# Designs tried in a protein design chat: VH-VL binders against N-acetylmuramate alpha-1-phosphate uridylyltransferase (murU). Part 17

Target 1, 242 residues: N-acetylmuramate alpha-1-phosphate uridylyltransferase (murU), of Caulobacter vibrioides (q9a2m1)
Amino acid sequence: MSQAPKIAMVLAAGLGTRMRPLTNDRPKALVEVAGKALIDHMLDRLVAASVETAVVNVHYFADLVEAHLRAREAKGLAPRIVISDERVQALETGGGIKHALALLGEGPVFVANIDSIWIEHAGAAVDAVAAAWDPERMDVCLMLASTTESLGFHDTGDVFLSADGLVRFKDAGEIAPLVYVGVHICKPEITADGPDGPFSLLPLWKRLAADGRVCGVAPEGLWMHVGDPQAKLAAEARLAEA
Key: E = the ipSAE of ESMFold2; O = the ipSAE of OpenDDE; V2 = 0.75 times the mean of E and O plus 0.25 times the DockQ between their complexes.

## First folded at step 5 (VH-VL; framework fv_ozuriftamab)

Design e2 (from b13 with light chain S30R; at its last look DockQ between E and O 0.84; V2 from the best seeds 0.00; counts 0 for: pae E 6.1 > 2)
Fold by ESMFold2, look of step 5:
Structure e2 (fold): chain C 242 residues (1-242), chain A 119 residues (1-119), chain B 106 residues (1-106)
Amino acid sequence: as target 1 above (242 residues)
Amino acid sequence: EVQLVQSGAEVKKPGESLRISCKGSGYTFTDYYMHWVRQAPGQGLEWMGGINPNSGGTGYNQKFKGRVTISADKSISTAYLQWSSLKASDTAMYYCARDWGSYEYFDYWGQGTLVTVSS
Amino acid sequence: AIQLTQSPSSLSASVGDRVTITCSATSSVRYMHWYLQKPGQSPQLLIYDASNRATGVPDRFSGSGSGTDFTLKISRVEAEDVGVYYCQQYSSYPLTFGQGTKVEIK
């Protein structure tokens, strides 16, 4: 019922220290999996979901990220790129969104990490998140995966999902069946009251979930967190099998 | 700014009950999990369990489950660790520690409560 | 439970030395953290998620590693760095700490 967001915040400002030595001379966003940069994997998924503009934050090797994205535009590839400059200080997920509020405009946006790779088993996973989005009922909609159908995410899980699609974050010591896999839709103004410096979305999500304002979907597929060099090799092996 | 202030040292006999406290200030108490970590004299750190102060949900190290109760009173921003029947082996320093809730690391620690159980 | 073994169990260093402490896990760990407990004090966070320095931690401290093997390094030890260093995992319950590495300054 609700239209899918046309704008995405793409989180590319991380130092990628667990990816060393692959990130000694490039940002994690430009590390390749199966011949394609991580950021391009995610941008292609977002374009397939009709995203028209990506606001990309930059910090580590920011000039290389910008040059890569401008070269992508020069080839005529969507989406249009807007840079959110974090060269002075990395702002984390919440801080990055708040910093970019003027660039993100009015209305809901996708927010995407660059380090999730997945194989779809039924339909486009990003479209499933958009199909579930309803701004009257939620402020955040998470893309989730089963811990048993994901690699490189933690085994204790993050959340439970009700039949109505409501998210409950696990309690201390609890094992949950689902993990967040790095793509969501939110109303970016939920970050407006946060500090101007770095902060994480997680405490904000927990408060919103307690008010019934966080939903999620778990599309079928295999999700892979590309967090270190071994995870890159594992992801390449799985993509070659597909 | 952020402070975790624990109740004072306790000297107890085996079989007695005890509740120690940890009051958080300078932050929204219900946004962060609170954990208890013990350190026997001259020994390392041992996680006992934690609580989500918003929901009251708890998780325990199996070693301590049934031996202690973790609780919180969010109206006064206070977490508790409680024994119904102390043993001499419960002699230790007990720390409360706040976790951020993302990578579950302990960013702030209380000053510790020394519990001595003897005789 | 994931057991964490630190090496060495103790060491003695001079001011300015490089110090390396390792932490080996019995199973793969996604979230590994490091703490310092100075004499007579509560533990304090140094490194979270293997490599990120906590607020106020000097850049002489660095962390690295993934899977089962993690390393904490002090590039130039200072007298204030004395204490016991602990690794800690939060990838599997129960949460566990390494047995500690005592660092003395001679």
Scores: ipSAE 0.165, ipTM 0.688, lowest interface PAE 6.1, mean pLDDT 90
Fold by OpenDDE, look of step 5:
Structure e2 (fold): chain C 242 residues (1-242), chain A 119 residues (1-119), chain B 106 residues (1-106)
Amino acid sequence: as target 1 above (242 residues)
Amino acid sequence: EVQLVQSGAEVKKPGESLRISCKGSGYTFTDYYMHWVRQAPGQGLEWMGGINPNSGGTGYNQKFKGRVTISADKSISTAYLQWSSLKASDTAMYYCARDWGSYEYFDYWGQGTLVTVSS
Amino acid sequence: AIQLTQSPSSLSASVGDRVTITCSATSSVRYMHWYLQKPGQSPQLLIYDASNRATGVPDRFSGSGSGTDFTLKISRVEAEDVGVYYCQQYSSYPLTFGQGTKVEIK
């Protein structure tokens, strides 16, 4: 019943090494899928969800990313853009959020990976996450998809989801029915006690989940992870069928 | 500095029980899964199974399921691999390896424990 | 289980040579990793997720590939690169390794 976040952290600082040779002269965020840059696919979703500000971290080909974002902002095709500069060092997911804490403000925020593309079957998936968000009950709310029905994600899955929305991460060697698809809501201050430099959100999520503070939602749709040229082609084929 | 330190070499007879250990340091032990990998003499690497030290949840290669037990004591940052009844074919080098988490790759390895089983 | 077959099983190179090792999977693999086991040592991570160099790994090492075919390349092999190289998949359980490629220096 809480209000949806108006600020998003867009994670676009990855090197995109697996996307080579497409990333030899551009960042992964600017690789086009079905004629649209990866980052623009996500920005369109965030705009549709009435996000007012997008904090975007930049590293590899940072100037190209920034120029692209400014152009979209000027055209009214993006939220207000705030650059989180990671030119010195890529800080991964957790480090990136921590680095951007002053830019993100005091309330909950969306966090979005640029390499997730999806087709919606029953309403806006981002809105489903916002609807499930409860800051008194949880510190993180994950967007999830079926392991067997999603494309480009690992087939072993990430998590189990209880009837009341509680997330349990799988144990070693366990297969889980749901996978994290690159979008969530969180209290960004959960990263404040992380180490200086790069670190992943995953260990933090696992700790929080053990305390019952991670929830999730699995809206209907087809989620595709674009991590390499083959995955890109597969995603384009599916989008063409839609 | 992340370190995985394993227990010393073992010489056993068939039918005997054995437990070897792997102690992690330089990181939060419960944040990372621990796996065991076997290497028979002159052979390649073989995944045996792994454990979530925080929950105690385990997964096994079916080849080893029922023959070995993986466990952990998070209070002392130690993982274990144990046999109730050793066979000659269990002769191998055994490595513990830390799982980074998301992509199931092993970023740190123990020095290995040589187990020799012979009559 | 997904089987991984490396090629070649062994090779001998001169210092400065380019070395290429391939890893072929029986089915599509989402994540492939590479390790080096130097003589008398534990395996060490070289490449994770097909193309990312682990911390401290020289840039003469590179990885590529997707689907069922992956490649590890050494642009200019050095004496310290001697050992057995392994690919390892994370797509399904059980986790599996290639049979290894032994690299020697002439």
Scores: ipSAE 0.679, ipTM 0.865, lowest interface PAE 0.7, mean pLDDT 95
ESMFold2 (binder alone), look of step 5: mean pLDDT 93; pTM 0.950

Design e3 (from b13 with light chain S91H; at its last look DockQ between E and O 0.92; V2 from the best seeds 0.00; counts 0 for: pae E 5.3 > 2)
Fold by OpenDDE, look of step 5:
Formats: C-alpha cells, structure tokens, sequence
Structure e3 (fold): chain C 242 residues (1-242), chain A 119 residues (1-119), chain B 106 residues (1-106)
C-alpha cells in the first residue's frame, strides 16, 4: 500500500579481506562477478526498482569506488549518487546508516549490501519487499531466502517467518529455515540512538523483533552470497547456467 | 569495558548437583548470546551450548543435551550452567563466552571455572 | 558435525621465525575463526571471519582461506605468542574447534 522508497543506502565500505587476493588492488565493490562489478549488480536492481538516489558509503579504495559511481551516473546507469565518506573509519552497517542520516533524509529507505547476487524466478525481489512494507506495522522489512536453497550462506539460518510476516530471530544453537540476504527497508532513524562509531544492526533488529516491529518476505529465487573467491566462482557458474 | 566474571572453583563428588555462573558487565547483556565451552584437562575446546538471555531460548551440543542446563537471569546479567548429577568425566575447565552475534565467534571470555569431580 | 583438523599439532620456533598453521574442515565452512590460549589463561580471539584481526591483535598475525582450508600465519613470532592456537567454525551446529596447535619458542 505504501510507496516504495526512492532512496537507498548502498553499503560498500567493507574491507573485503576475505576476497583477497582480488581486493589487493581494488575494493570488494569493484570485484567483477560474471563480468560485472558487485556494486553494479546491486545498482541495476535498484534502478529497476525506480530508486532515484543511492547513498553509498566508501572507505577502502574510496577514490576508486567514487570514480566508478560517477562514471555510471554520467551514463544514466545509476541513481543520483551521494557519497557518504567513511575514509576515516569504517562504521559497519548501523554506524554507516547513522552517519548518513542527513543524506538519507526523511522516510523509509532501502538498505543494500553489495555482496548479494540472485536469480529471480517470480518477479522482482526488491519489489516484493516494497510491496510488503508497512510503516504503521513495522520499522524493518527484511528480504529473506531459504537456508537450504541459497548458496554461500551458513546452514544454521537466521530467522523464522510467521504467516502474517513477523520475523523471529533464532536462539543460540537453533536452526532457522531462512537467511537474511542483504536487502531490507527500514526507517533509518532507528539508528539515531546507536553509539558513536561502528556498530551492527543486528542487536537493534533483535530488539525491534521482540517488539513485533520486524517483518520479512521470502520471494522466489536463488540467492548467492559472494564473500570470498570460491563463492565468486560458484556464483559465476550458476549465473552461466541461467 | 566488557567483562565476564565467573564463579569460583568447585570440588564435587559423583552424583552431586552443581550450578556455576557467569556475570556480564560493560555492555547490554540481552543484546548478545552467551555460550559455554568446556576444556577437559590437557584437552582442547568443546562447545556445549548457548542461550539468548533476552528470550531464554537455548541450544545444546547433542553430546551434552539432557545432562546440563543453560539458563540466564537478565535482571542481574548472569548466565548459568548446571548439572543435576555430576560424573567424574565432567572434570574440566568451563568458560563462558560472549557471542558477537553475526558470525558466531566469541569476542570475550570469562576467566574460567574449574570443576573437579572425584570420589 | 564438521570436524576441524589443524596442522601441525605442535611446533617449536625461534623468535623472528615465520609460523604457519593450517585448519582443514570435513566440509565447506562459511565462517572460520582463530583463538590463542596462552599458558594459564582463557582463550582470546585473534582472527574472525577467516582474515579479520580482532581489536588489539598485532599485524604480524594474518588469516586466509575459504571452503575447507584455512591458514593462520605469524610473520615474526615473538615470545609472547607462546600458547595453543585453535580454529573454530560457524557453518553448522554443533560449533566445533580444531584440536589445537601448540606453539613453543626455542
């Protein structure tokens, strides 16, 4: 019912240490998978979802990332690009959003990790998240995928999803059927009370979930996490089959 | 500063019950899961199980399931490990360890509690 | 359960030497972490997610690897690095550790 966000936070400030040696001379965002930079895979999805502005945080090889983004923007292949500068210190997921609050403006935003690649089976996955978004009912809406059908993720999963769309995070030692695949919608102001410096969204999500304020959707498709060179090769193999 | 402080050493006989504790400080206790890791004399590390201190939800290594109980009192930021009936083979150092959350690594450890079970 | 085998089980090095420890898993692992337990102390985190140094860990420590094979390296071992090193996986339950590698200084 509610309109899809027009602004996205693209998290590209990670060091990508697990992607070495591919990240010895470039940031993870610019590592190519199937001939396309990781960040471009995500930007294409955001453009398709009619996102108008992408706030991108930069840290490791920040100048290369920025130059790449400006080039795509000039060609009309990206949303309007706004750089969130984290050259001084990487702030993780929660810290990054908090740092960028003034850039993100008012209203809900997409948040997207660059290390998630997927093949869609039944429509646009990003649109499914937008369709499920209800600001009266939730503060966060997670894109989820099957633990057993996804590639490159841990087998323990992250969350359970109720019939009415409520998310419950698994307890210690519990196996969950769904994993978070790096895309969500949120009210970015939920990060405002976080500590100064780097912090993760996960503790915040768990608190919100306990209050029934985290929902999710699991669209059909194949999700692949690209966190290391082996995962990259696996993803490329699957993309070649599609 | 994050600290995990465990209860003192225990000397017990087979068949006795025991509960040891781990108190967290310097962070929000309910935001992080707490795990227990065992180390028998001269041996390596063995994961026993963990708890979500906010919900009370627990998970166990199958090897220890039914023999131990993990619990927590979030009002005093304390996690517990308990036995209803100790065995000689339970003789070990027991560590509580905080789970960072996303990747299930232990960023902070207690000082350990030595439990000795002998006739 | 995923079993982790470290190699070697023990080694003796001189101060300044390069030390390499490997950890092999019975199946592919999403996350691998490394700990050091110094004599008479609790384990302490060294490396998380294969290659990230924990806070306060000197840059002479490095980690690498993916899938089933992971490596911890000490570029120039120091006397304070004596202890037992453990790898630990997070991919499936139960969480498991390697058997440990004892590092001594000559």
Amino acid sequence: as target 1 above (242 residues)
Amino acid sequence: EVQLVQSGAEVKKPGESLRISCKGSGYTFTDYYMHWVRQAPGQGLEWMGGINPNSGGTGYNQKFKGRVTISADKSISTAYLQWSSLKASDTAMYYCARDWGSYEYFDYWGQGTLVTVSS
Amino acid sequence: AIQLTQSPSSLSASVGDRVTITCSATSSVSYMHWYLQKPGQSPQLLIYDASNRATGVPDRFSGSGSGTDFTLKISRVEAEDVGVYYCQQYHSYPLTFGQGTKVEIK
Scores: ipSAE 0.798, ipTM 0.909, lowest interface PAE 0.6, mean pLDDT 96
Fold by ESMFold2, look of step 5:
Structure e3 (fold): chain C 242 residues (1-242), chain A 119 residues (1-119), chain B 106 residues (1-106)
Amino acid sequence: as target 1 above (242 residues)
Amino acid sequence: EVQLVQSGAEVKKPGESLRISCKGSGYTFTDYYMHWVRQAPGQGLEWMGGINPNSGGTGYNQKFKGRVTISADKSISTAYLQWSSLKASDTAMYYCARDWGSYEYFDYWGQGTLVTVSS
Amino acid sequence: AIQLTQSPSSLSASVGDRVTITCSATSSVSYMHWYLQKPGQSPQLLIYDASNRATGVPDRFSGSGSGTDFTLKISRVEAEDVGVYYCQQYHSYPLTFGQGTKVEIK
């Protein structure tokens, strides 16, 4: 009964230093996997989930990101693009959302990194997150994947998931079966009480999870974190097999 | 200001028990993980394990599992490292280190506790 | 466990020199961090996630690398930079450190 968000925050402001030398002359969002920029992979997934507007933050090589997105619009491709300008200072995940609050409007939004690529085995993964969203039960809904069905993520995992879909973050030195794969729905106003300037979502998520306000889903598929040049090659090899 | 203050140096004999402490201040103790790192004389750094002080959940480097116990008392913002039976090879500097949990790096370290175990 | 090998194991530099320290992992790692342990002190964080400077770290320190190969550079060494530099990985447990690189200033 809850409607899927029509607005997404797309996090494209990172320096991409782990992708060097591929990011010496371009932002990570424009690094290609199988002939297609990382940001375009994610934007296409969001469009397939009926997202109408993407708010994209920019910092490193921001002019190149803007030019790329304008060229995409000139081809008539959805979604509509709004730029959240972080050229002065990179704000991290939480700071970026807080900075963009006026652009994101009221209501829940998707939040997406640009460095996850996946192959779906059953249905659209972004739709599965939307289907699980219930603002009465949660402030955040994470897209998760099994560590054994994921490439390029750390193998210690991030979270456990209860039968009710509640998230528990792993303890120090604990191995967990699921990783966060860079897509979630949230109430963006959860960032409003954060500091001005850079901050990460993770401490906020841990506090919300302790209050039972973080849920997740683990749709079937193969997730690939494209975090470095070797991970790019591995993702391309796996896509060629699909 | 974030501070991690450890208990003082210890001189012990093999077979004795020992508990050393690390008190955190200037932050919400239960929001961060606490880890123990050892440095044998003239040697590098070695991760021993950590604790989530909020839940009490621990994780250990297998090398030290069964040899030490990591615990915390959140009411006094203090983490502990404990041996039931010391060996001479336990002679080392022991550091506590705070981990805020995103990338598993140690942003603040205690001053260290020198433990000397001699016959 | 993922083993980290630093090179060189030690070096001697003059104030103003450029210094390069490498850290090689036995398999790809997700996160690499760097610490400095000054003489008689506890370690302090310099660089997290390969390239991000910790708060208060001067811009003469930089980090780079990915996969199995990582580098710490000091563009213009100062007398206060003396100590042992350690890399540390997070990809799998146990967390591991490199063996250290001792930097002396002559």
Scores: ipSAE 0.433, ipTM 0.782, lowest interface PAE 3.4, mean pLDDT 91
ESMFold2 (binder alone), look of step 5: mean pLDDT 93; pTM 0.949
ESMFold2, look of step 6: ipSAE 0.275; ipTM 0.731
ESMFold2 (binder alone), look of step 6: mean pLDDT 93; pTM 0.950
OpenDDE, look of step 6: ipSAE 0.749; ipTM 0.893

## First folded at step 6 (VH-VL; framework fv_ozuriftamab)

Design f1 (from e3 with light chain A50T; at its last look DockQ between E and O 0.85; V2 from the best seeds 0.00; counts 0 for: pae E 4.0 > 2)
Fold by ESMFold2, look of step 6:
Structure f1 (fold): chain C 242 residues (1-242), chain A 119 residues (1-119), chain B 106 residues (1-106)
Amino acid sequence: as target 1 above (242 residues)
Amino acid sequence: EVQLVQSGAEVKKPGESLRISCKGSGYTFTDYYMHWVRQAPGQGLEWMGGINPNSGGTGYNQKFKGRVTISADKSISTAYLQWSSLKASDTAMYYCARDWGSYEYFDYWGQGTLVTVSS
Amino acid sequence: AIQLTQSPSSLSASVGDRVTITCSATSSVSYMHWYLQKPGQSPQLLIYDTSNRATGVPDRFSGSGSGTDFTLKISRVEAEDVGVYYCQQYHSYPLTFGQGTKVEIK
């Protein structure tokens, strides 16, 4: 019987150029929302879902990210931190996972961006993704949110979800009701045949979805993409109301 | 090397049909979306619509819905833009443009097909 | 439909000048893309996702902005930068472009 992953890949290597000037002297992962770094918001959610180890990739201001994470560990806070070093070249989402394969071990992992903040309306969203995970039926399980109940995401959406949880990526010019919000479970070996350099997961997901191997779940809540300084302010305002 | 090669210039009369083409090479054609963008003489760029060549699914700018048909033949890596009845106002340069598949930015463009509709 | 208004509509610059082009949207958009159409050529991608330079684009080009207001800057314009610059949004359909900014090099 499948279990929730105990390991997460946390994607913290981005340049954060849209977040300038806030990212002129720090990486996006350390930009604060309501007094807490973006990466800490996500790590707390993963720990609540029983994640024991986070493999965190680093590139832009990598020494600051490492120092922050070691300080978090020194306070006794889970999870254990393993650094995947991308200082020489940022590898994007697919390349980052491939580079970290030896660190991720065997079995499924969570993969999480650091720039999604959310308020839960019915149960723990990360647990819902884990509950839907079935490696016999899927290679990827996406956490999704409604475009009409989210902030900072594009209105045109990303995907449709069938009654039995299969993902279909929207066609060109089509409006989809759901957006990917930066957390998923995958078999990390799906990246193994990719190039050694930078590459994105999205083309791989589209191929897997065509084979019926991508599923998703849309837990009830409010999702906020913290992609720029105005989105940070909007997220803070909404968190203050909750 | 990614290339989008479009069919040659066309001179037509109002009421005639026309199909122009865009052939993609140097990449997996069905992994990316193809869009059509028009540029009327001396004017800016206007998005017409796009196609997912793998599924055949299309989306249109409402201004052009029912006026043009976007299609693709994935066996020959080719997208098409078609009119059943041209108008003089269809005189423009038409570009195909590849959508990488996120954020809908157009990373590669065809050379353009000039369509002139006059009597 | 989200309308994008560029300013200025045209400008003349000397080699080495700093050039600033603005793009104003009628409602908030998540990202802005920028293209250059050189005389007699197809458009080419310069900036995607507001601030990321496309491959091969020199670092004199930069983009910024959020909400309704976005900017493209050329820190030191060169003779080959002549053409029409367009902003483009994908926040909602239809996808729309700005009216264009014609840059002439004198």
Scores: ipSAE 0.387, ipTM 0.782, lowest interface PAE 4.0, mean pLDDT 91
Fold by OpenDDE, look of step 6:
Structure f1 (fold): chain C 242 residues (1-242), chain A 119 residues (1-119), chain B 106 residues (1-106)
Amino acid sequence: as target 1 above (242 residues)
Amino acid sequence: EVQLVQSGAEVKKPGESLRISCKGSGYTFTDYYMHWVRQAPGQGLEWMGGINPNSGGTGYNQKFKGRVTISADKSISTAYLQWSSLKASDTAMYYCARDWGSYEYFDYWGQGTLVTVSS
Amino acid sequence: AIQLTQSPSSLSASVGDRVTITCSATSSVSYMHWYLQKPGQSPQLLIYDTSNRATGVPDRFSGSGSGTDFTLKISRVEAEDVGVYYCQQYHSYPLTFGQGTKVEIK
């Protein structure tokens, strides 16, 4: 087994427009779910997985995000925070990683969206991804969830997962049983040849997957996509029941 | 600049076969899925199906499955929609539309191909 | 199939008016997309993933909603906004569109 990443890219540069009016005066990263900011939910999970440094990209209400993170550090809470400044332009997932390559180092790194909250049923989901990581056989390892065991995701799914852990992206009009839930491990350099400016990881993943270089794991748990106020309330309700 | 250019208008009779085309340019053709959307005269939009040009994998609206075939030739960045036997009810404007695959919104559309089927 | 019903089916507005179009789904969907088909033209993407404006779309357009109810708003309608608006879901197959909302300018 390969060593788990010690650095994470936390994607917090989005506008969070679907979260309006909650994001009228704050970024999505600072919207609270069950009394905790979305970004802190993710950071806590990453710290639990022994992540030491979080590179956080900022754009929308960047100053607020940065202030929040500095306050977190001042409280003595891990991880160490490094800001990737995207105030000039939001660069999406792939562009954000590429922009932060110097900050991320040689990898591998965790990449985490802040809009995923989950309840674990059989151990730490992030650890499951780390355990599955093998840099010799893969360049990306996706955290996946069943479409039937998750909330707020599309029912058409994203990918299939083979017995040996290979990910296949669904074809057009095909229904897949698993969805990507916003956390993965990757070699960040895979983004190096991407275009300048904003771009998505998805085309890159599809190419890598075709070469057998994308793997995944679907740990047990309940994943909730918190993308709008209704989803937020639903997530809070589920968390309260746990 | 991304462009989807479709083949010209068709006038056919019931029972005839037809294949219309959609050529993509200004982007990597195999990176995006291509879909076909029908619009009957004076009606709304109806999704017919789509294709992954790279793998050739296709998906269909069940309503059209077995009646149409979606294919692609990635060597010439072209997607196709074909009928083996047209019906009068196939009279419509047909659009090709590009999407990312998992996020199935259509960011670019062809100019449309009008297909008229009448006896 | 998830059926999408738009309201209203048609409306007439004056330049500068606020326009609101709703899209109701028979079941909950993750996101809603919106298209505008101007007269004699192909549909064009307006809003994707419920609230994101497509490239080149003016900020007078906005999208919102969740679950079964989604909304497209035009804060100040202009003459160039004339056409038929469609919502579209990809939550489940088959992909489906609303029946359309025709917007005219007085």
Scores: ipSAE 0.602, ipTM 0.855, lowest interface PAE 0.9, mean pLDDT 95
ESMFold2 (binder alone), look of step 6: mean pLDDT 93; pTM 0.950

